# Designs tried in a protein design chat: VHH binders against Guanine nucleotide-binding protein alpha-13 subunit (gpa-13). Part 7

Target 1, 348 residues: Guanine nucleotide-binding protein alpha-13 subunit (gpa-13), of Caenorhabditis briggsae (q4vt39)
Amino acid sequence: GCNSSSLNKLQVPEVRASRSNTPASQKSSDQSYSHIRLLLLGSAESGKTTVLEQVRLLYKQHFTESEYFHRRAFIYHNIFKCIKSLCRAMKMSDIGFADPINMGRSQSIIADEENHYGIFSKELAEKIKCIWADKSMQSLYARRSQFNLNDSAAYFLNNLDKINTLDYKPSDRDLIMAYVPTCGVQNVIFTASNQSFQLFDIGGQKIDRRKWATQYEGIDAIFFCLAISEYDQKMNEDMVTNRLDDALKLLETISEEPMFATTPIYLFLNEIDVFCEKLDVIPLSNYRKDFPGGDQDDALDFMENLAVAALGKRDKSLYRVYRCIAIDTQMMAELLSTVFKDIMKRKR
Key: E = the ipSAE of ESMFold2; O = the ipSAE of OpenDDE; V2 = 0.75 times the mean of E and O plus 0.25 times the DockQ between their complexes.

## First folded at step 1 (VHH)

Design d2 (framework vhh_7n9e_1; at its last look DockQ between E and O 0.06; V2 from the best seeds 0.00; counts 0 for: pae O 14.0 > 2, placed apart)
Fold by ESMFold2, look of step 2:
Structure d2 (fold): chain B 348 residues (1-348), chain A 126 residues (1-126)
Amino acid sequence: as target 1 above (348 residues)
Amino acid sequence: DVQLVESGGGLVQAGGSLRLSCAASGFTFSSYAMYWGRQAPGKGREWVSGISGSGGSTAYASSVKGRFTISRDNAKNTLYLQMNNLKPEDTALYYCAREGLSELLENPIGYSFDYWGQGTQVTVSS
C-alpha cells in the first residue's frame, strides 16, 4: 500500500541561508548559545503536536514522571469515549453486530454515564474487548471519519489488556499516541547533530499577524503539518467547512506572508497510513471532484500537488515536501535527522 | 460523592517537618493515581507529587525531590505527604487531588485531575 519513504521527495537544491535582519550583537548578548528556531504550524489535528512529542522522545531523555501520570487518566477516558461513540454510531446506522450478544453489551455502554478516569472493571473491560473485536464494529471503524474519532483509538483498544492494569505507566509510544488538545504556545529546546534547536508550537490560538512580527523574530524554518486523511472530514464548529480545505488555506496564508518570504517551509504530508486505509472504503473522488482517478499512488501524488499548489509562487528552493506518519517513531527519527541536516546546511 | 479532606498543616520553622493527610471517600481509591499540589499567595497551582493506585510508582517536582515523600494506605483510603527540611518557599495551601481529565480541560498543559480538597495551610517561618 501506502507505506513509502518521504525522505526521497527532495524538490529543492541547496538553499543559501542568510543572517538574521536583526542586529547580531543584540542576539548574541541575549544568548550565549544560539538556537536554530523552528515554527511548527498546522491545524489542531494535523499531527503537529505528535511531531513535538516525537522530538521530545528522540532528542530528550524520557518524559517527566508527572507527564506519565498526566496522560494516564486521559487514556482511560479516551478509550471509553471512543467505544461509546462507536456503539452510538452502530445504533444510529442500523448496523447489527455480527455477534448478537454484543447488542446488549453496546446498550450497557451507551447507558453508562461514568467518566472512567481509571482502570476498567473486569466486566467493563470484557465488554469493550468483545465489542471491539466484532466484525461489524471493525467495518464501522474503517469509516471512523464520519464520527470524528481520535485516530489513535485502535492502538489503545488493541492494547487494552496491557493498559488495563493497576499500575499501568504509559510507554513512550503510548504518550505519542495520546492526544491532548493544544492550547497556548508550546516549545521544546533540543540538540540534534551538536546543534541546539528550538521548536515552537503555537497551539490552538488564532494566528495574529501582529504577534508574528513581534513574537517570532528570527524563525529559521517552518514545519507545516497537513493531515491528508482529512479530505473527508468537516470542522466540528460548523459541520460545513472541509478540514483539508481549511488546512490548505492556512498553508497558503503562511506561504504568502512577507515575514516568511525567504523562510524555508518543510511540509509534512501526515497520516499516509490512515489516508490509504480510507481510500479503500471512502474514495477520494467523492470529496475531490478535481481528482482524475487512479490508484493509491495517484491519490498520494494528487494530495502532494494540492499542497504544493497552496504554496503558490513560493520558490522551489524554499520548500521541501515529505510524506510521513508522525506517530511512527522510527520513520520520524530518519525523517527529522534528514530535515535537521538540511536546515543546518542552509545556515552554513 | 467524591470527597477529599486534607489535614496536618500548620506553622513550622524552617528546617522542620510536617506530615499531611488526605482522607478520600466516594470512589474506589486504589483505582486512581493521587496527587499533592500547592498554591502560594499570588501564584498559580503547582504540582508537587504523585503516586500510582497501588503505590508502586511515585513522582516529585524537582523543588521537593529528596525532601518530600508521598505515600498511600489503600486500606484506610488515605494519602500522605511527609515534608522534611521545610523552607519558607514551601509556604502554601496544600491540596490533594485525584487523577482525572476535568482539570486538564481548564489547564490543558497541566496535570490531569478532576477533584481536589479544600486544602490545608502550611506556613514555614525563618
Scores: ipSAE 0.000, ipTM 0.319, lowest interface PAE 12.6, mean pLDDT 75
Fold by OpenDDE, look of step 2:
Structure d2 (fold): chain B 348 residues (1-348), chain A 126 residues (1-126)
Amino acid sequence: as target 1 above (348 residues)
Amino acid sequence: DVQLVESGGGLVQAGGSLRLSCAASGFTFSSYAMYWGRQAPGKGREWVSGISGSGGSTAYASSVKGRFTISRDNAKNTLYLQMNNLKPEDTALYYCAREGLSELLENPIGYSFDYWGQGTQVTVSS
């Protein structure tokens, strides 16, 4: 008679979430604080997402746990995509790895079809580190514009040991540096200078004019991000269209849109640092025949003039142009403060 | 645990209307784009409509455009689908789904689902 030992059902105590009756905070009077509505526009890699993240950071829009989780996943994925892209670029190049062992490692990464939205295995992390540390790889990275590598790749690859932990939580800097594609329309509400703002980021959606018309009703200002460093880069979609030209065309389209005829445009000439770095290796004259030549300042002025030209016949009172490094939080703080003050002045 | 519970399905005559609801729990509802999908008998899953986390952007399949309206109440953690002018071809199990991270990474314009409910049956009689 085998005594059926009564497995004591461990009664997991129902933690009765005490309904703390937080008193129904009095319906503060619907002061219809009319949000100033801002539209954020730019190409996918223009830094618009970075601007959005900076706004969130600077004006204390904390990320939810789910948002952190989401960004964490993107960071891992982006790291893997970056290293894979570098490996592919190396393979296509005649350079080869300085350490022949890295060839096998590189092949392994290229063959890996996983998306890697989480922590890397120890083995994979070591492969990535070894490949990244390769001298030939570093040389290739210096030419990263040739294969449209994210400019934040080095940042994350250099910090892989910190990131590749079980308890990894993205830092504010990580969040700023991370490229997260915007799906749909993101809306951020924030307060600056005692005024409520609503910033709309419309990611990935082709500016379907029809869809936009209803969504863009009541826009008070447009933020347009332009990555000026993309003068030598092609669109990933067709590998033919120049990214800068495409962005300028978009700017022109937006500027000429009747619905925005009286909407002020704040133009952010972004990635000045990357632009200046590239000029040393990739002359602007090779890609812009209309550039008369000159030093770094001349090149910056030229880019600004291109952007202003794209604004077309827009009244000068209805646009502002700023040179910026979107990943620079201090710079962005000052810049955004100026912009918001200007917007508020226009609404009075 | 993430939970999605659909309701509001039923039998309706052609030309009729239904309103579906999806109650969401276990995650920050407003942080996720939500979608409606459907599966007709003998067919694969079909995307029907999507709405951004804030509700500021909506999308529709061509087959339902102009007839269906997606909305959400973030305060109530609820997703809605107003279905007007229903057709026999709309007969399906309708399910709500949360956007998936993996698919978002692959195609920013793509709709992917990581969680979905059990579905609610919609039957449109001719």
Scores: ipSAE 0.000, ipTM 0.233, lowest interface PAE 14.0, mean pLDDT 83
Fold by ESMFold2-Fast, scan of step 1:
Structure d2 (fold): chain B 348 residues (1-348), chain A 126 residues (1-126)
Amino acid sequence: as target 1 above (348 residues)
Amino acid sequence: DVQLVESGGGLVQAGGSLRLSCAASGFTFSSYAMYWGRQAPGKGREWVSGISGSGGSTAYASSVKGRFTISRDNAKNTLYLQMNNLKPEDTALYYCAREGLSELLENPIGYSFDYWGQGTQVTVSS
């Protein structure tokens, strides 16, 4: 499957042909050696897909009409999925809507089994707007949103009138905020400072270490995305393994791999904003008994030290560590510029 | 420590019934919505049913609506799933989950879970 979610493996029939004709989300057969080759790694929710989209927007600048059509379809789908999920959450909260009429509106949203890959009718759009504006709904969202890996719900729901137009074309911000499922191996070719780069994302595929020597030979640098906010979360596959521990074990495995022994690793410690918000409610010491306590800066230093420890005996010259918020385009522009310049200096 | 322990699974013939139980400990059970999910062989996890903390609201996936009934006994810290008219397609590992703020099964703002049980296997023969 294209994504790891059992509930949302959906491919849109009307955009499937367009997507299959657009190689951006599929394996490239290109064997060119003119590019600096970058491998993008991390869990499905580490922010690596957001980093890939930031590279697309900051360095490619041009999306095809097919790519816009596909992303537009998923923006509508995600908005509807989000509001429907919030309606279900409101029902499960035992809290009533501030406006009693919204109970009936919410029930109709929950009962709607359509995928909504297109523009919403005026009636549906108004229903969504009324539900979203409800004070009880806003309170429920505030409670949930501070721990979400996707900050996009409020963004899109607050901008519904602008988005729900027949001639809507997603802005750069809309594209960064949108979650679009990816299939197979994706790669993007781009130019920075007159140097050609190719960034490979292996998607949701399981890493088969036995195949790395043949599949990933000639990688010039590794981008490893780690969502430090996941310190309190368990893997969906077993519900026992801590998500952060799983990511750190993957980082250790990558760092110890003989074929990457001299390959620089650029660590992106992502979601520092979500991490800091969680610390106020979910103490890090509940999950990391070796954390001695302290403020948010002490906790960030502790997480950075965990990531560096996972690199093992790797020479300090062969890694860099960055704290980031992948959806922050300004921050990512500055960070990626610094990273690409460092990579280019290593090749000279 | 939060613990969720499922039981009641087994082998049953199509058209039969099973009742699953989930024993919860380590938290104020009545303050949390609870959920049942399942994972069929070779497939990912899917949501089956949910119940609010008070038991006043319930929800079901379309595939099980009318056949399955979720309930809870807050005095016993136990969640139940009564499964009637079972089909071969219901064969799966069934697990219970507590509503959370930071762990998400479906989407970032939908049903969110912070603790799962290990599951109980249900096999429905034709």
Scores: ipSAE 0.228, ipTM 0.665, lowest interface PAE 3.5, mean pLDDT 78
ESMFold2 (binder alone), look of step 2: mean pLDDT 81; pTM 0.815

Design d3 (framework vhh_rezetamig_d1)
Fold by ESMFold2-Fast, scan of step 1:
Structure d3 (fold): chain B 348 residues (1-348), chain A 126 residues (1-126)
Amino acid sequence: as target 1 above (348 residues)
Amino acid sequence: QLQLQESGPGLVKPSETLSLTCTVSGGSISSSSYYWGWIRQPPGKGLEWIGHIYYSGSTYYNPSLENRVTISVDTSKNQFSLKLSSVTAADTAVYYCARDSSPWEAYSDLEGFDYRGQGTLVTVSS
């Protein structure tokens, strides 16, 4: 099936042994080799930010206090955004709360225009907890794939008391589950198997090629993240364009770019778990008329073929395709180890 | 009406520290909804994000500037400040303080900052 089991045969042992080097004032003579330059691409919510965080956690020795505080702020904001979205979904579903008092609580959450980058007041935290514990809300959340809701909501809402404290410091798991967006262009310098890498993340919004073209120069490999679970979703910008179609068009554009003609593309077909969960409720054939039907494995094969088709006439030696769950740290450790070894082999 | 006003020396010598203060009036800096930040525009170039701060003191800086930048907040004075150390001629720019209601959404388009100061020219010259 749609489980991570297909990736269990990949290599793991050397991933956590790798060291990162963050040269704020590094002497060039300290390094005997140049960085291998990796470009991380994908639409917003494709999982590319999660892949970046996995690289940071698996290969980076240190995370600054400033970086922890920034992610903490986003965790509070994302929790509030998630509960507000759930309250709106309850209102649209017309099912009603199991506890009638939660209708009033839900309306106050919907009416709250604050961004909530900091710790919640005792009153707000209690409202959130009561709403989340409601049996009708829990039933709605079980159908979350129908409402474009992320799987991190349950993780944080179930742990609200722990995270809603003045001294809260996000754990490694919290950082992965948070889906923290980038502030500007981010890059991570890290070491795997005695080779230095630099990974560039070009924000989640549509790429302005005129603005970012210089960052494409000298790229050794491309990591392209594609959330296959987006087959039923529309772009927020126009509410018309299918998210998967937009992502496939971006992949096609990148693959056809002359400067990347000999640059290998590593495709990460992300959210295979969410995809398989959706298939039981939202048939793929409703959105892809050329899908002939079949089980979950047939649907995964169809999506992989769709992504490969977007690569066009690209030589098979210049791409790899992987099915993944970006938030699964063990799966990502095995996958990234395999990918970095393949990249290093190409350079030697 | 929310107003942001930059203040500080317009001339800084190479190797010294650039220090600017932003005074916020018509609104409280102690808001759960906003970050407060600094952006700059070198002559003939686009806008560059420097960093932002939450009223609790939590900061996030542009990684390319992180080792030279310190942003601090004084909620009692409704002010926040920028220090940029070891300046060179490349740091010559118009510096703006700004309010950011979507620090994660505006990162690819700096025009997304909802309020900015008038800007202050800082020239790095001997």
Scores: ipSAE 0.111, ipTM 0.608, lowest interface PAE 6.4, mean pLDDT 79

Design d4 (framework vhh_lunsekimig_d3)
Fold by ESMFold2-Fast, scan of step 1:
Structure d4 (fold): chain B 348 residues (1-348), chain A 124 residues (1-124)
Amino acid sequence: as target 1 above (348 residues)
Amino acid sequence: EVQLVESGGGVVQPGGSLRLSCAASGFTFSSYALYWYRQAAGIERELIASISSGGSTNYVDSVKGRFTISRDNSENTMYLQMNSLRAEDTGLYYCARGSDEFWDLLSESGYDYWGQGTLVTVSS
């Protein structure tokens, strides 16, 4: 199982000494090549984990009780981490709480060193609810660009009473909304239109480059997730590099890789709802000087053009671009159906 | 074994220049991206300059136009030319090896090794 640490990381990238053994982990070499093989790629928090969870839910891949317990723990942790980050942001701003009592509550949250992988006490839950309901806090959340917060925070904070119960079991919606680090399933096997697919998620797995050509030979399509809403955010590792620029560099690297020269890339431009919401508060032109201005549709077109440019000289028949909200199950059901049909057509 | 050894640090007056070197051994130098980090007393280590295996360079805004990163693949050495030095440039300078290879860019960790650091002091 996965363990998290309360130890603070400095602005130095983590170097792993050895590969951890987990009963839930799987290697690509353990799987059959009789499937259509899909590779899921994207930067951290791009929505790739959400896409994987949507595939699991839409194609009836049931979660074990152990998997539910693990995800529940991270839902509590994510809620607490998000509210603590927001409290720190309020402290560092010149903006005071609308309710002065929330200043003391906020300081209590900041001082709390526990990781909170379990149910919150009634006292803690009430503090969180009062802080979240504060008008100044809501205003700060609307301007969340500098805080690198999980954009699902509002969902969980708005549903705290439902989630904070001893018998809580995450709903399908809760699983979709949660950010959970990859600690188990590295791939999913599923069936659509009588065709077997295998989806590989290599997030959090470091593979020796000398072995990758053999392990990933026969990839039929790449799913690349790009969170366009991150145009205003910086990387945690250096606090200098723009998150969107990093993601575009990853896409460029994938597209120019000789092994994938004839492999179709399906681009999922994710978080279009958050992107459009941010545009009124955080102008795109502040971060993209070559954006000529316009409405939300002009901004979406601009972002799509940036992603297509990152594909370089790739033939138009070898990519598709989709605008999506990965947490919208109905939208994802229709989109994935279209994508799988396109992939199947290529194999005929 | 992989080793990175920084040199060239010292004491200079404001407006002066200094050249740092990072000598590498134990790996195929030309295949890796390389980085310069800076750390002042009591402050977290920050990335200030990078150079890819292909020669592409990036700089943090505070040093852009003043510092130049370069590499000599035949000598397995990376350099940082520092001009127009300011008091705020004072700190320990570290070189680091990372990768711009496909698989390493997909991981959160882009760095494998650091040198021991070299001290730069800008003081009158």
Scores: ipSAE 0.000, ipTM 0.198, lowest interface PAE 13.0, mean pLDDT 76

Design d5 (framework vhh_vobarilizumab_d1)
Fold by ESMFold2-Fast, scan of step 1:
Structure d5 (fold): chain B 348 residues (1-348), chain A 124 residues (1-124)
Amino acid sequence: as target 1 above (348 residues)
Amino acid sequence: EVQLVESGGGLVQPGGSLRLSCAASGFTFSDYAMAWYRQAPGKGRELVAGIYSGGSTSYADSVKGRFTISRDNAKNTLYLQMNSLRPEDTAVYYCARDLYSEPEFGSGDYFDYWGQGTLVTVSS
């Protein structure tokens, strides 16, 4: 998310909020219209930033040292926010830690008011590892839907020893897994099959959506990212609105926009792995009154039907639906290749 | 604090009927969707029926027309009326609470809760 508090917390020389991923020279190419222009849409944490980063990595757009430092800072911050939220949730749940010593460790984490944009001390790292490994904490995490926990934080908590080193440089995998809030418009210019593309990422927070009207002109296709795993989660901005309902309403609004009446929409139903994992613990029927029950395939079909319904009266030729795991680079390489070829075919 | 206590299970012959009850406490019952799940020996848990705060219901295809879910908000109690019972309905039945709705006087973090379950055996 992009807000004043987040920007203030990032005001250090090596960590920059709102840094553009597009140099001024590349931005000037927007005026040429030689690129196929793609609009990347979706709620915050829908995987749209991950899709943009996959495009950067797959089509040889290198990260700068400052971009590595920015992402590293947010990895530490997100790990600490995650473990603190879990400790608060444990305290409120009346569930005891499996290891009683973790009660004291948890209390010290709750009392810690630091932002933790840097490497953790040995003592703090040990507390985090012990709390995360607790059997009762793992059970709580499986039922995490009431606290706003970024799904990539579990990846980093499981790899804390690797990450918590003085010389840590994020791998390509770590960059893909990192949640880094973005402000304003980001874009990447790349070439696929001898065709130049420009992908615009407009912030997913409710406040950022006000900017979309000024960026709609000249769009050749829309990439809409929808994290189907968020069926049980609330929005950061109000902590009331269901994230899936918000995303579906946004998709409906975009599909009904007269400017996009002839613009193809490519739906990326993201996080199918997290979705299927959650179904084992958190039933879809608890959140969707019209889901009749069934197995994982029935649930995936139901979610796809919800997304298609949100497109309204849109002609079938003007949309495609894909199930994906945005953090899976091989899957995304194959999927994006297919999508770009389809877009190019429409211009022939 | 949140408690869900199931009752009403037992042994019944094929074609018989049972009514399950779930007594809820520790939260504002009327604000939450509620559901019944079952788990047969060696199988995963499956949704049987759901009822939402507004009264809308949903059912698994295997139980449609035979089972009826209902709630009594004044008594903080969830019910499952099971008719025309079959041997394949044999399972432990669990009551579950939705995490979604917030109380009128303020929000708190809540988690999915299941009761201990009640055994239903359908055999001759």
Scores: ipSAE 0.000, ipTM 0.105, lowest interface PAE 20.0, mean pLDDT 74

Design d6 (framework vhh_7n9e_1)
Fold by ESMFold2-Fast, scan of step 1:
Structure d6 (fold): chain B 348 residues (1-348), chain A 124 residues (1-124)
Amino acid sequence: as target 1 above (348 residues)
Amino acid sequence: DVQLVESGGGLVQAGGSLRLSCAASGFTFSDYAMYWGRQAPGKGREWVSGISGSGGSTAYASSVKGRFTISRDNAKNTLYLQMNNLKPEDTALYYCARDEESIYYGSGDAFDIWGQGTQVTVSS
């Protein structure tokens, strides 16, 4: 296992395979001096990219036709990869379909090696719909967090008929739910309450963390996203490390970083809805021996206390903790407004 | 299955040379940037060198620049590190790594793939 110091030791240059997306890190040298600079951090799938998308949509950053085209392609790809992962999970768990015909359909999906960046054929769409509607599949999906699946799957699978059309254009809701990982450093410049902000979104995956130190200087505040629902999940990078433990260690590392000693940290405890759903199926005490039991509010309090403990000896004036659902636009509008006002008061 | 296997390490006198190799399998080698790292006893891991998928761009740590050369043979799925004018401070376990593959579904599906390493010892 890696220790906290290993997360900041290696600096890897931006020597990347050719990708369709251009990393925003190539633009970091063009920083504006008139903006309040915010650093968006968190592990992979913490909701940090959803927060960035909410900022983009709430503060009137428009998407181009090219961006809509690419997101449409990846929505189809994500739907297919999700249903394929669920079919593999059914087979791996030795769970039988409620409708035996779906076993053959599932095997067909598993054997399909295409990436499916385009609309699905009528046959494939029907196959996906039948598999998704299966009662055994729905039961397995209720335990989806055990399989490291993206939680947007149900949204898209439930709306397949509306999405699977030649004229499909993603809605604002679809864009929020689409979740695309960041590569390198991505940033957005926006205005809130007549104040200019620049938000840097840095990849939360293990290798991207080695680059974080290059973006640390001159940060006015840190937004740290923590998906509390990940208490039962392992990281894909090693399949051993608990995701919540990794996120808490990452938070501890950031809080202990000398250059952030006086930088306020805004903790976004994300996915409280998914967390509460999981507690009914997966007891928190199975993963946290010091959890004494209780209801959902007791569990939320316990998780908040774990996050605060990870901040170490940090002064209470230098952090705020918020419970949120990053995909809830109204909730995020109110929360972000509160956060930006707090930051502005510090910079007067 | 993705596999990276390093070779070519050994004992060498200060001022000498070694060539390290990394045999890659289980993925389309030319689609990935690759790098060499090292870890000396009692020290953290240090990035040494990196190369793009095509081989068109390379980068080096300041401690090795001018002495080490990274290269790749995409037809043979092999990464190389030519090490010249070796110093006792270059003594370390050398490992190759593939840059992580970001998947648009489930951002956590990317992997930090590392080899087992090959030991380089430079005596003075």
Scores: ipSAE 0.000, ipTM 0.121, lowest interface PAE 18.7, mean pLDDT 75

Design d7 (framework vhh_rezetamig_d1)
Fold by ESMFold2-Fast, scan of step 1:
Structure d7 (fold): chain B 348 residues (1-348), chain A 126 residues (1-126)
Amino acid sequence: as target 1 above (348 residues)
Amino acid sequence: QLQLQESGPGLVKPSETLSLTCTVSGGSISSSSYYWGWIRQPPGKGLEWIGHIYHSGSTYYNPSLENRVTISVDTSKNQFSLKLSSVTAADTAVYYCARGSDEFWDLLSESGYDYRGQGTLVTVSS
């Protein structure tokens, strides 16, 4: 019992959630056909949250202080999660650190049970920097595609000193590079080509998919994000289900929903860069016995055909397929412009 | 003076749902200036954020707990509540309700919450 208990004030780790940009009562009353309503779907880590952040960046939706705080908290969490995963990968690969002292540092990181949504202590920040700078760690990171490692890790770990300050405010680029899980159902209202759109983002984890039905009615188009690079990965929830198979089953379920029978689905085959990098080291045929072999273009065509097959009997006019890198702002600007124009033509 | 008071069962069986209520007095839960949340401290561990809710009804949860957590508000009673499903011994902790605000970030070091309840011990045991 410290004095803070008597004063009823808390110095709590700096974990904050973003607030709604619009009061719920105003959102509830503003469900008119004046907005084109878009539903953003995909598995966890599919890049759907990155697509939402690209929309915010490209169409200039402002963030509140609470929203910056929420993203800031997840940036710290993701940095710690990334370094912990890298330390586990070093241990699993039986690779020794170039600096033997980093063995002890790595063990302390692995043993750390905290979620680290707040600023890192000086001691923790130094451990992370020393581990990241290790030559053996850098060699492991160069092979990251073999180990299900996040490509954004280098971005944040290389900038740790700038990020690990009390006054840190995430930049637009930081927000794009961050993996921030969807907290329930979120939406963003924006204008493109003089047309108002409302984009709904729903959690991609299995438990959050139960909430999808609440947003089914009145949807004009579905954006489905599929990380094709996950062909070799298992779901964290059970460690047995292939992530690509889970995502394809999810797409099948959405395409078969009676409410979406005439709703166009825009497929974003994400992480094509990571996918192509993985093919050089992890053959697609090891995970997809029906892949007949070929080059990177043959593999991309095969993945596109898998996604189209998951749509079932859906009419060709009711879907579009795009290959993308969700973190590439220029690519996403061009792609989203094309998609919004296609949607607008359907409403004429 | 603002006061927050936790209430609910001090003992919950494994696999059941933990349900807690926070009663707010001396302030309105409908205020647009604040968010209302839950944090816990397991024995021998640090503080862990569970989640919070805005007057709008918008909720945000700790990703480690989000599949088990629901936070809701009852403005007619000036209360907000926590439900945590499928509890295990790892959920044994002192649970605190708390008030936070965007206005406090630049003024309060690294904390998002300016007030808390006295805490209530919840033990998960058969």
Scores: ipSAE 0.000, ipTM 0.110, lowest interface PAE 20.2, mean pLDDT 76

